# Designs tried in a protein design chat: VH-VL binders against c7peq0. Part 27

Target 1, 252 residues: c7peq0
Amino acid sequence: MHNKIYNSFIDRKAKGIKSFAVLIDPDKVNPADIADLAAKCTAAKVDYIFLGGSLVITNHLDECVQQFKTLCDIPVVLFPGSPSQVSRYADALLYLSVISGRNPELLIGQHVLSAPAVKKSGLEVISTGYVLIDGGAPTTVSYISNTTPIPSDKDDIAMCTAMAGEMLGMKVVFMDAGSGARKPITESMISRVASQVSAPIIVGGGIRDAEKAYLNCKAGADIIVVGNAIEKETSLIKEMADAVHAAAPVLK
Short names: E, the ipSAE of ESMFold2; O, the ipSAE of OpenDDE; V2, 0.75 times the mean of E and O plus 0.25 times the DockQ between their complexes.

## First folded at step 7 (VH-VL; framework fv_olinvacimab)

Design q1 (at its last look DockQ between E and O 0.74; V2 from the best seeds 0.00; counts 0 for: pae O 6.3 > 2)
Fold by OpenDDE, look of step 7:
Structure q1 (fold): chain C 252 residues (1-252), chain A 120 residues (1-120), chain B 107 residues (1-107)
Amino acid sequence: as target 1 above (252 residues)
Amino acid sequence: QMQLVQSGAEVKKPGASVKLSCKASGYTFTDYYMHWVRQAPGQRLEWMGRINPYSGDTYYNEKFKSRVTITVDKSASTAYMELSSLRSEDTAVYYCARGVEYPGSYFDYWGQGTLVTVSS
Amino acid sequence: NFMLTQPPSVSVSPGKTARITCRGDNIGDKSVHWYQQRPGQAPVLVMYYDSKRPSGIPERFSGSNSGNTATLTISGVEAGDEADYYCQVWDTSSGHVFGTGTKVTVL
């Protein structure tokens, strides 16, 4: 059984270590830029490369994964918009259930369909409770799936949602404001969730600077995921990574 | 046009408190952090703290954390900074500044500043 | 505490190039922003993210950042450029940190 990546999540969390993940969309990244990006990630000691997009238009996933695996030793974790977006070359797959919504397809339907392929891939599968938070802009996922995100000011709803996910056996909670989010998830919400959830907490969406990344970690995030900001300014990788790595969880 | 308008000059005694205001206009108040930065005479700028007007989350410079409180009134698009236990060293011009997170953390608009004088 | 050090003053003749340095440990790994402050006025953003110019800032302003030094360069200096200039970064331990400031004098 493959549990290397998940074990790393658990181990780092237990040690109070915060992790930084760079999110790469295989359909948006220029292959010519991957070498430089990989180098920067390595130099910044990025902990994980998350690969995934809401819509996989092109079949560049395998190539992208292989390229990163060739260019650096950073674990590559699939963060797919659909459970069907699988590459056997990755180190793990976040098997996302959108527990913030009430779309049965995103809760279990698509998983049933993708399960044979996922199983066959041999990937480490990490059951993930995906909690979509309103980031002030509709996400591709929300738009396509017609799921309503949790309002950004409803900490209790987010907390209860995450709790439910954990109690259902989901190993990781992913709180996401979505790609291009105008409003990142608040520290209060993160703290509220973290106070009630023992599972590793991944936070993404709308994180645009080192301060936000740091504060999210301080609030209780275990893994910070940044995509859009890095796409526009790759120099942020090091700064954000350092901030995350310097962060400690809130004392409980 | 974006504008930050601060309250008027203050004269305080040591040990007193001062509360300054910063009224924002020309943009959505809750979309940007509001920072407070001070500058003592002939000295460099010194960051004091910030608030997320939407959530109310604050982050303070550790130097001021025990004495500074930043708040907002969303309905009035106004940020406040209260500094307690004033000392002579707190004599400075205090600025509010809008913080831009995208793509980085910088201050793109500043208030006109408020002079606070602390003297016996 | 993270510190940013700037030269206290830079003198430059009109039409020449002024270079204002901002030194900090591994500052090249940070995003550096620059502010201009004329006497009696509030600071004005003149450079952000090392080398990006806000709208309204002339092209003769440029920025760079590497290693332990960030630099604001003002080419073709004009009388109106006379001001104090501050660099700024964010630090995990110190929050937002400003440089010591540089007074640019146009001779």
Scores: ipSAE 0.020, ipTM 0.553, lowest interface PAE 6.3, mean pLDDT 90
Fold by ESMFold2, look of step 7:
Structure q1 (fold): chain C 252 residues (1-252), chain A 120 residues (1-120), chain B 107 residues (1-107)
Amino acid sequence: as target 1 above (252 residues)
Amino acid sequence: QMQLVQSGAEVKKPGASVKLSCKASGYTFTDYYMHWVRQAPGQRLEWMGRINPYSGDTYYNEKFKSRVTITVDKSASTAYMELSSLRSEDTAVYYCARGVEYPGSYFDYWGQGTLVTVSS
Amino acid sequence: NFMLTQPPSVSVSPGKTARITCRGDNIGDKSVHWYQQRPGQAPVLVMYYDSKRPSGIPERFSGSNSGNTATLTISGVEAGDEADYYCQVWDTSSGHVFGTGTKVTVL
């Protein structure tokens, strides 16, 4: 269906069902271990596989997408380091604009160049407002993007940025502390953004335990994305997924 | 170098309140969750709640939620726990503990403990 | 209410191995952390995420977690290891849960 993945974000948000996404960096994952990772994600009932990262340098994206699509039924959503990093085998693309920054290249410039190829790919394209939050140290994305992250205690700035992105047509808001983050986004900031934004809210960066994943959901995040902690310890997949899913309403 | 130094022992009557302090040093106070855990004589450890010292966000064990308040003073690097409507079964040693691997589901540094005795 | 049960005591001779179990429903799906508490003292972290040792904890401490049982193992037990030991997990419904505690006696 047209907008199948985006509609799943909306439908789950409307039901109060929280989603867990595992972020896999094609540059960091050992291809021999993908089968085990796919099995763990399936057993844990992970809702989405996000493929990509801020430093996707190698040319193995297509192979990774194909492996996951062959090995499990979990939707594969591209989270590329640039708008031109596309695989036609994926289920959808998060077409990211760095709306927290003042770099016109990352706001729209790279999209002008990639848009014809993205359209020809046939992928579901999900307009995503990317909001970079200070994770306690400069990150790879803040350096490469020449973007000052929103300070971790400036809830109102994050809220206004997300609100403006939604008003300008972004269908999803992605709040990210970035690769190399020392600390995750505060529950206070998530709650402030969630109070003013109707779009699905993805939260990632620096989430290292199931308690934080759960509390982020209770604060108003719709989709929790974890990459670094799971990369270091895949046994966390089940625990984090369980915590995220437990934040959902109890059905009658 | 990291230390959590707690306030001194307290003796209280039933129905009173107690407010304990925990002063942190040797690390950035606002970067880690602060937890409170108690231990009645001869009993297991019992988690009471925690605070994010940066945002002030709290999360309490349901058993204590109506009686416990955890706060911080960022400028003093100090966390507080207040327990109201004290009962004799609240007699325990109360610990503050730092959560680790930010925001932390386990506790790597503990205060020395504060004995609270509730007796008629 | 998520519950963690430990044997109340374990007696072990110096130089031998102590095994301290922590039982909970599907505890293998959770990260288990362990604390040592000497009499009259605060707890000290001795194991986290099932099997990782904090700095300063000797290699003779090890941990495992699968199914319904997590285990802290102390090989080459010394008199200084005599203490109470508690396991701990986080659970969505119960918060942070500690086990019932195990007194290790070295004799």
Scores: ipSAE 0.486, ipTM 0.807, lowest interface PAE 3.2, mean pLDDT 89
ESMFold2 (binder alone), look of step 7: mean pLDDT 94; pTM 0.953

Design q2 (at its last look DockQ between E and O 0.07; V2 from the best seeds 0.00; counts 0 for: pae O 11.2 > 2, placed apart)
Fold by ESMFold2, look of step 7:
Structure q2 (fold): chain C 252 residues (1-252), chain A 120 residues (1-120), chain B 107 residues (1-107)
Amino acid sequence: as target 1 above (252 residues)
Amino acid sequence: QMQLVQSGAEVKKPGASVKLSCKASGYTFTDYYMHWVRQAPGQRLEWMGRINPYSGDTYYNEKFKSRVTITVDKSASTAYMELSSLRSEDTAVYYCARGVEYKGSYFDYWGQGTLVTVSS
Amino acid sequence: NFMLTQPPSVSVSPGKTARITCRGDNIGDKSVHWYQQRPGQAPVLVMYYDSKRPSGIPERFSGSNSGNTATLTISGVEAGDEADYYCQVWDTSSGHVFGTGTKVTVL
């Protein structure tokens, strides 16, 4: 089945169904805890597991993917720190271009080098426009990308960046405040982007409570991704999932 | 089978203090915030504050901050609320209520309420 | 500080629809929760996150929230729905704020 994961993004967006993704860093997760984490995600009806991070230093990616695929039915989508970090056992790859930046290596350069390996992997490849927004402090991604994040109050810049990415062929837009961000992306900015972009919108970074997740969905986010807060307290998985799913339309 | 059982009614003189209890059962006590909400006769519900039973962190409504203290006993799965310098305006039913998170929280379980009467 | 205003009362005949409003400045930018309180009893959660029903609340309860108004709607009203109803939000400066309350009378 071609484009299975991408089609699920589009189909859910068309129905107004919001999705919750848990971001797991293979460098930080204890292998002994993966079974409990998979069970909690299943019980909470988490829609996707995003695997990756800005820096993945260990080579445990394949093992993590295979464990989650064995332990639950939740789709595993790669969110790697570089285009070359792949696992053929995953369901799909977010092939990220940092379109908010001016670093040609993160825009297209690394992709040229990784494309043969990505193609040989057999993965579903989802072209993703990655838009870095200021989260109130320097993040790993802002340092590594040598990119000034879009200021948190510059809604028009974020909107134009996302719109251009969609026009250039990006299948999804990922608005990210960065791992460990002090403040999340504003609902105003999400709403402005959503008004001009028809592609699915993923929002992450600095989301620490269920109300913010819910309000981001009301503002127009299609997929909410949370990693850092979950790493600190896995009980938040259910609270976040419930809030995201509460934003779905009521069937009449 | 979740239950919040509060202590019995109290009659106090102005200037005294009162300490109410709320015993939780049927869930993991430290996984949820505990809130205190009061209701004076014929008036709306009024939030007083809350505690994270895991960390002990408290947050109080500014109106009560100087007079209210919320504590927990983890081993007894019990939350307490103490209100000092009582006035006749503090006559109300006091509820404990469980919250699923601290911001944007809704209160999915409530104790039966404790009537506190402050009479001169 | 943040204010939530409700009509003091709503009268409705059995089988008809009661609509309980909760007004606040830009309340549509907040999550609204609703409670039912029968005389002499503790409040019971009947709606959360604007429109989500807790387990055990019948489908005839529904909710909406946009602009400056949130609404709890009870269709097919029954005598057992007679109670006071309160909306609630979180506000950064005021904390948890409850509405002024609406007494629903089933005639």
Scores: ipSAE 0.048, ipTM 0.648, lowest interface PAE 6.7, mean pLDDT 88
Fold by OpenDDE, look of step 7:
Structure q2 (fold): chain C 252 residues (1-252), chain A 120 residues (1-120), chain B 107 residues (1-107)
Amino acid sequence: as target 1 above (252 residues)
Amino acid sequence: QMQLVQSGAEVKKPGASVKLSCKASGYTFTDYYMHWVRQAPGQRLEWMGRINPYSGDTYYNEKFKSRVTITVDKSASTAYMELSSLRSEDTAVYYCARGVEYKGSYFDYWGQGTLVTVSS
Amino acid sequence: NFMLTQPPSVSVSPGKTARITCRGDNIGDKSVHWYQQRPGQAPVLVMYYDSKRPSGIPERFSGSNSGNTATLTISGVEAGDEADYYCQVWDTSSGHVFGTGTKVTVL
């Protein structure tokens, strides 16, 4: 089994390096724009391409992955909203368990169903504790699964949730305010989680500017994920990447 | 009582270097970023750079990156700022300031300032 | 380079309200902090994260930030409020950026 992507997470974290990931929805991205996006990501030294969406309405995942792999050397990591969002052409898969909720299907049920296909794919599988935080708007995941996110002001709940995930063997913690979030995750919550968790921390949702990306990193985020903001304005890729890369580790 | 105490005024010739100190007390030195900000006479504040006293990680304003070096002595709870290749335009009051990036990017405590005069 | 523009001066009578603006492109998307600097003294933080007051800062100080303008409001202005005021934000390209400064004069 390969652990190249996970090892990169760990290595960069250990070195105090912050990483920027661009989130691309294969169903929303125009194939004609992928070349330009790839070029911009390369120029901005984007660290990861995250591919995935909450709903799969088209079957463009493989093509999208292959296109990015052809156009740039940036690792492509699957961020699936469902077991159907798997491509053997990617570099890794974040295998998400929604540990912030109490839906057994999102905790283990969907994993059981997808396990054979995921195993067959040969992908690096990174067990991920997915922590859904209230971003002021319902996420597709929350809506479909009827999962209640952690309130944005409940830092301790987020912390305990992340701790539990890590102690259960999850290798990565993903804190997400969701696509289109009105309220990004607070630095307070990130720092609280980071103080108790050694696993790499991915933060996404509602990040709209370089300052927020930077502050999230300073608070303890190891990887910043941005989708919606750059979809609207691709010029933000470089600004956000630069901000993230400029961020230093949290203070002791 | 938290305070930052800076070294005394300096007079330098063009081309010389100056190294200023900032001693912190009243808090854990390594828990906060230390920034340096200068202010030329009658001008606005200008950020120069910062250091993480715990890790030694630095980040500089591109304007000063080639000339400024920020360091710390953790045992003495002291931050230093060295500016080389001094010019007349470097005449300013230089401040150290504690940065609160744990919860945001602002400066909650400032040193008293050090006047550096560069003249031929 | 990202720039923050402030009015060079604001004059206000004692007991009245002073409003100091800080303008920047999409500044509303950023966190704005404010500093007070009296003559011959170091700056003092008077507002952070747009509208939060540090301990020791009186309630008559308030802040807002939206669109392209952040505002520091000082109600019930006192003689001791006479100072230069600077706004500050983070910019990816420039780092920490300070405004041009506003001299508040109490008449």
Scores: ipSAE 0.006, ipTM 0.510, lowest interface PAE 11.2, mean pLDDT 90
ESMFold2 (binder alone), look of step 7: mean pLDDT 94; pTM 0.958

Design q3 (at its last look DockQ between E and O 0.62; V2 from the best seeds 0.68)
Fold by OpenDDE, look of step 7:
Structure q3 (fold): chain C 252 residues (1-252), chain A 120 residues (1-120), chain B 107 residues (1-107)
Amino acid sequence: as target 1 above (252 residues)
Amino acid sequence: QMQLVQSGAEVKKPGASVKLSCKASGYTFEDYYMHWVRQAPGQRLEWMGRINPYSGDTYYNEKFKSRVTITVDKSASTAYMELSSLRSEDTAVYYCARGVEYSGSYFDYWGQGTLVTVSS
Amino acid sequence: NFMLTQPPSVSVSPGKTARITCRGDNIGDKSVHWYQQRPGQAPVLVMYYDSKRPSGIPERFSGSNSGNTATLTISGVEAGDEADYYCQVWDTSSGHVFGTGTKVTVL
């Protein structure tokens, strides 16, 4: 079994190292821009490339993965909107269960359907408790799945949800305010979750600057995921990466 | 129109505390960070800290962390900054400034400033 | 502590171009913002994220940032441009940091 990426999560967390992940939507990224993006990510010492979109409209996933793998040495982790969005060329797959919702399809149904293909892919599979937090706007996932996100001010619900996910054996907790989130996840919520969860915590959605990234890390996030902000301003990659890498967890 | 209106000038003795207010209007108060920045006479701007009005989360300049407390009253769309153990060096104009939405990179609106004079 | 250094003053004739520099270690890796402060007034944002102009700021204002120097450029300087200008960044060690300020005088 491949556990290289997951082991990196655990190892870095144990060492108090914070990680920065750049989120790329294969359907939105211009192939012509990937070389530059890869170069910037490398220069900024980005820790992970997360590839994934809410909807795979085009079949560019493999190509995108291969392109990044060719252009840089940064691990490529699939962050799919659906468990069926798999590329054997990636380094790992976050196998997401939407544990914040109550849609059985997103809890296990889609996983059952995708399991043979995922297994056949040979990818490292990282079971991930996906915790959708209200970001002030409906997410594609929320809209399609009719799942209700956890309110942004309900820290305890988020905490309990993450705890449950971990106790169910999920190896990673992904707290996400969603793509283009108006309201990023609060430091208080992150801290609350981090206080009760030992699994690596990934935080994404609506992070727009280095301060937010940094403070999320300080609050307890282990991996910061940024997509939209850097799509609009690639210069933020270095600034955010530096901030994340400079961050240390809050002393418990 | 977005507006930040600050409380009036203060005169304090060394060792005292001062609490300034900043009332926001023309926008959703909870959607933007509120920062406090001061400027001593003839000196540069100095960032003191900020608050997320929605969550109450604060982030302070380490220089002031032990003496400054930033709070909000959501119902009044008002931010407060309390500075304790005042010194003569704390004589300055204090500004509240709005940060970007749920981010603190830059300050797009500023209050008119409040002069705080600390003298024996 | 992270520091931003600006020239204390810049003098420029009307219609000419003023360049205000802001120096900091690897400032090019940071987002730089600029504020204009006229005497007795609060600061006003005139540039954000190195080169973006807020609404209402004339196109005469432009910004750049690379290496160790960010620059605010004011072309076609007018009398109304006379003010103090401050650069600002965020730093993990210091939080929000302002430059030393530059007084622009229109001759």
Scores: ipSAE 0.789, ipTM 0.901, lowest interface PAE 0.7, mean pLDDT 93
Fold by ESMFold2, look of step 8:
Structure q3 (fold): chain C 252 residues (1-252), chain A 120 residues (1-120), chain B 107 residues (1-107)
Amino acid sequence: as target 1 above (252 residues)
Amino acid sequence: QMQLVQSGAEVKKPGASVKLSCKASGYTFEDYYMHWVRQAPGQRLEWMGRINPYSGDTYYNEKFKSRVTITVDKSASTAYMELSSLRSEDTAVYYCARGVEYSGSYFDYWGQGTLVTVSS
Amino acid sequence: NFMLTQPPSVSVSPGKTARITCRGDNIGDKSVHWYQQRPGQAPVLVMYYDSKRPSGIPERFSGSNSGNTATLTISGVEAGDEADYYCQVWDTSSGHVFGTGTKVTVL
């Protein structure tokens, strides 16, 4: 395990360089559009492609990963919404524990079942504390996780959850409002969490424009993930990537 | 029926402050960013800043950052903009403008504008 | 500061096409929005994300954006289209920036 992808997270954070990740759902992406999408991501200097979704029913994950790996040099990182979202062709796996919830299956139970296959896959495994924040409506992940998201105005709960996750050994904190979220995570909550953890912070869910992506970075996010807005309008890839890459380093 | 109703015209002397109000109705106030944009006579529009009414998070144009404060009263569905240390160059019409839901990229509804005149 | 430059005026005969340009460095990489402002009135959004029309804006309004130039096009110009028009983008250095404005005159 070379830890190449995780080392890129911590190296870029140490340099104050913000990263932009495009989230692709294998169930939603039109295979005919992948070449254009890969070209747009390459031209925009997108840092990571995150592949995954809450329900990956079509069993096209391997094909989707391989297409992106053929069409561009951007690292492909699995963002699994379920145990079925493992592909040995990817560059890394975000091994998510839903630490914001009290569902033992999503905290550790599913990991016990998946661990032998994950180890055999040869993937770089990145331990990730997944912190679900209320996005203004029930999401697929909130239903599937059978947990109540952290309320969007409870900054201290989000902070303590992320802090505890880091102390327990999580290498990355992923703050997510959920796929299709109405409300993105507030800058105040991001700032509160960033003040107390040194782990790289991924922020996603409900980010609709370059201004919000930029301000999330200024608040302390290290990696911005956008899926839904780009599914609707791929022309936003360049503008959002530019905004993220232009954000100033966090001064502490 | 959705409306943004601004406070009345103001006449101020240099060095004073002004606090303008923008009362929203007909939509969920905290779900939309509120921006303030001014226009000096015969000049282009100039963005001053905005607030997320839900969280109170603010984002200001650097030109005004030291002199502008944008606030909200959620219970009154009202946004406020205070501009301090007024100069004659601050004579303008000041608009409040609503962004789209949880996005500040463009402004789909505007208040009627408030004229602020700064003179001795 | 990010700059958006528009021609000061455009004259057009009724029924013809007005083209209002907005120039900025690599503006094709940004989302461009357009506002109409009649004398003494607040601005009204007439185009967003380069080419999308708000509800109530007629199809004769269209937009494009590539390279260093965004364009608002008004076909079949009517007397009621006489107004000032402003483009707008967001930029990391300047925040929200409006163009210099174009007065459209219908003769």
Scores: ipSAE 0.812, ipTM 0.916, lowest interface PAE 1.1, mean pLDDT 91
ESMFold2, look of step 7: ipSAE 0.807; ipTM 0.911
ESMFold2 (binder alone), look of step 7: mean pLDDT 93; pTM 0.954
ESMFold2 (binder alone), look of step 8: mean pLDDT 94; pTM 0.956
OpenDDE, look of step 8: ipSAE 0.592; ipTM 0.850

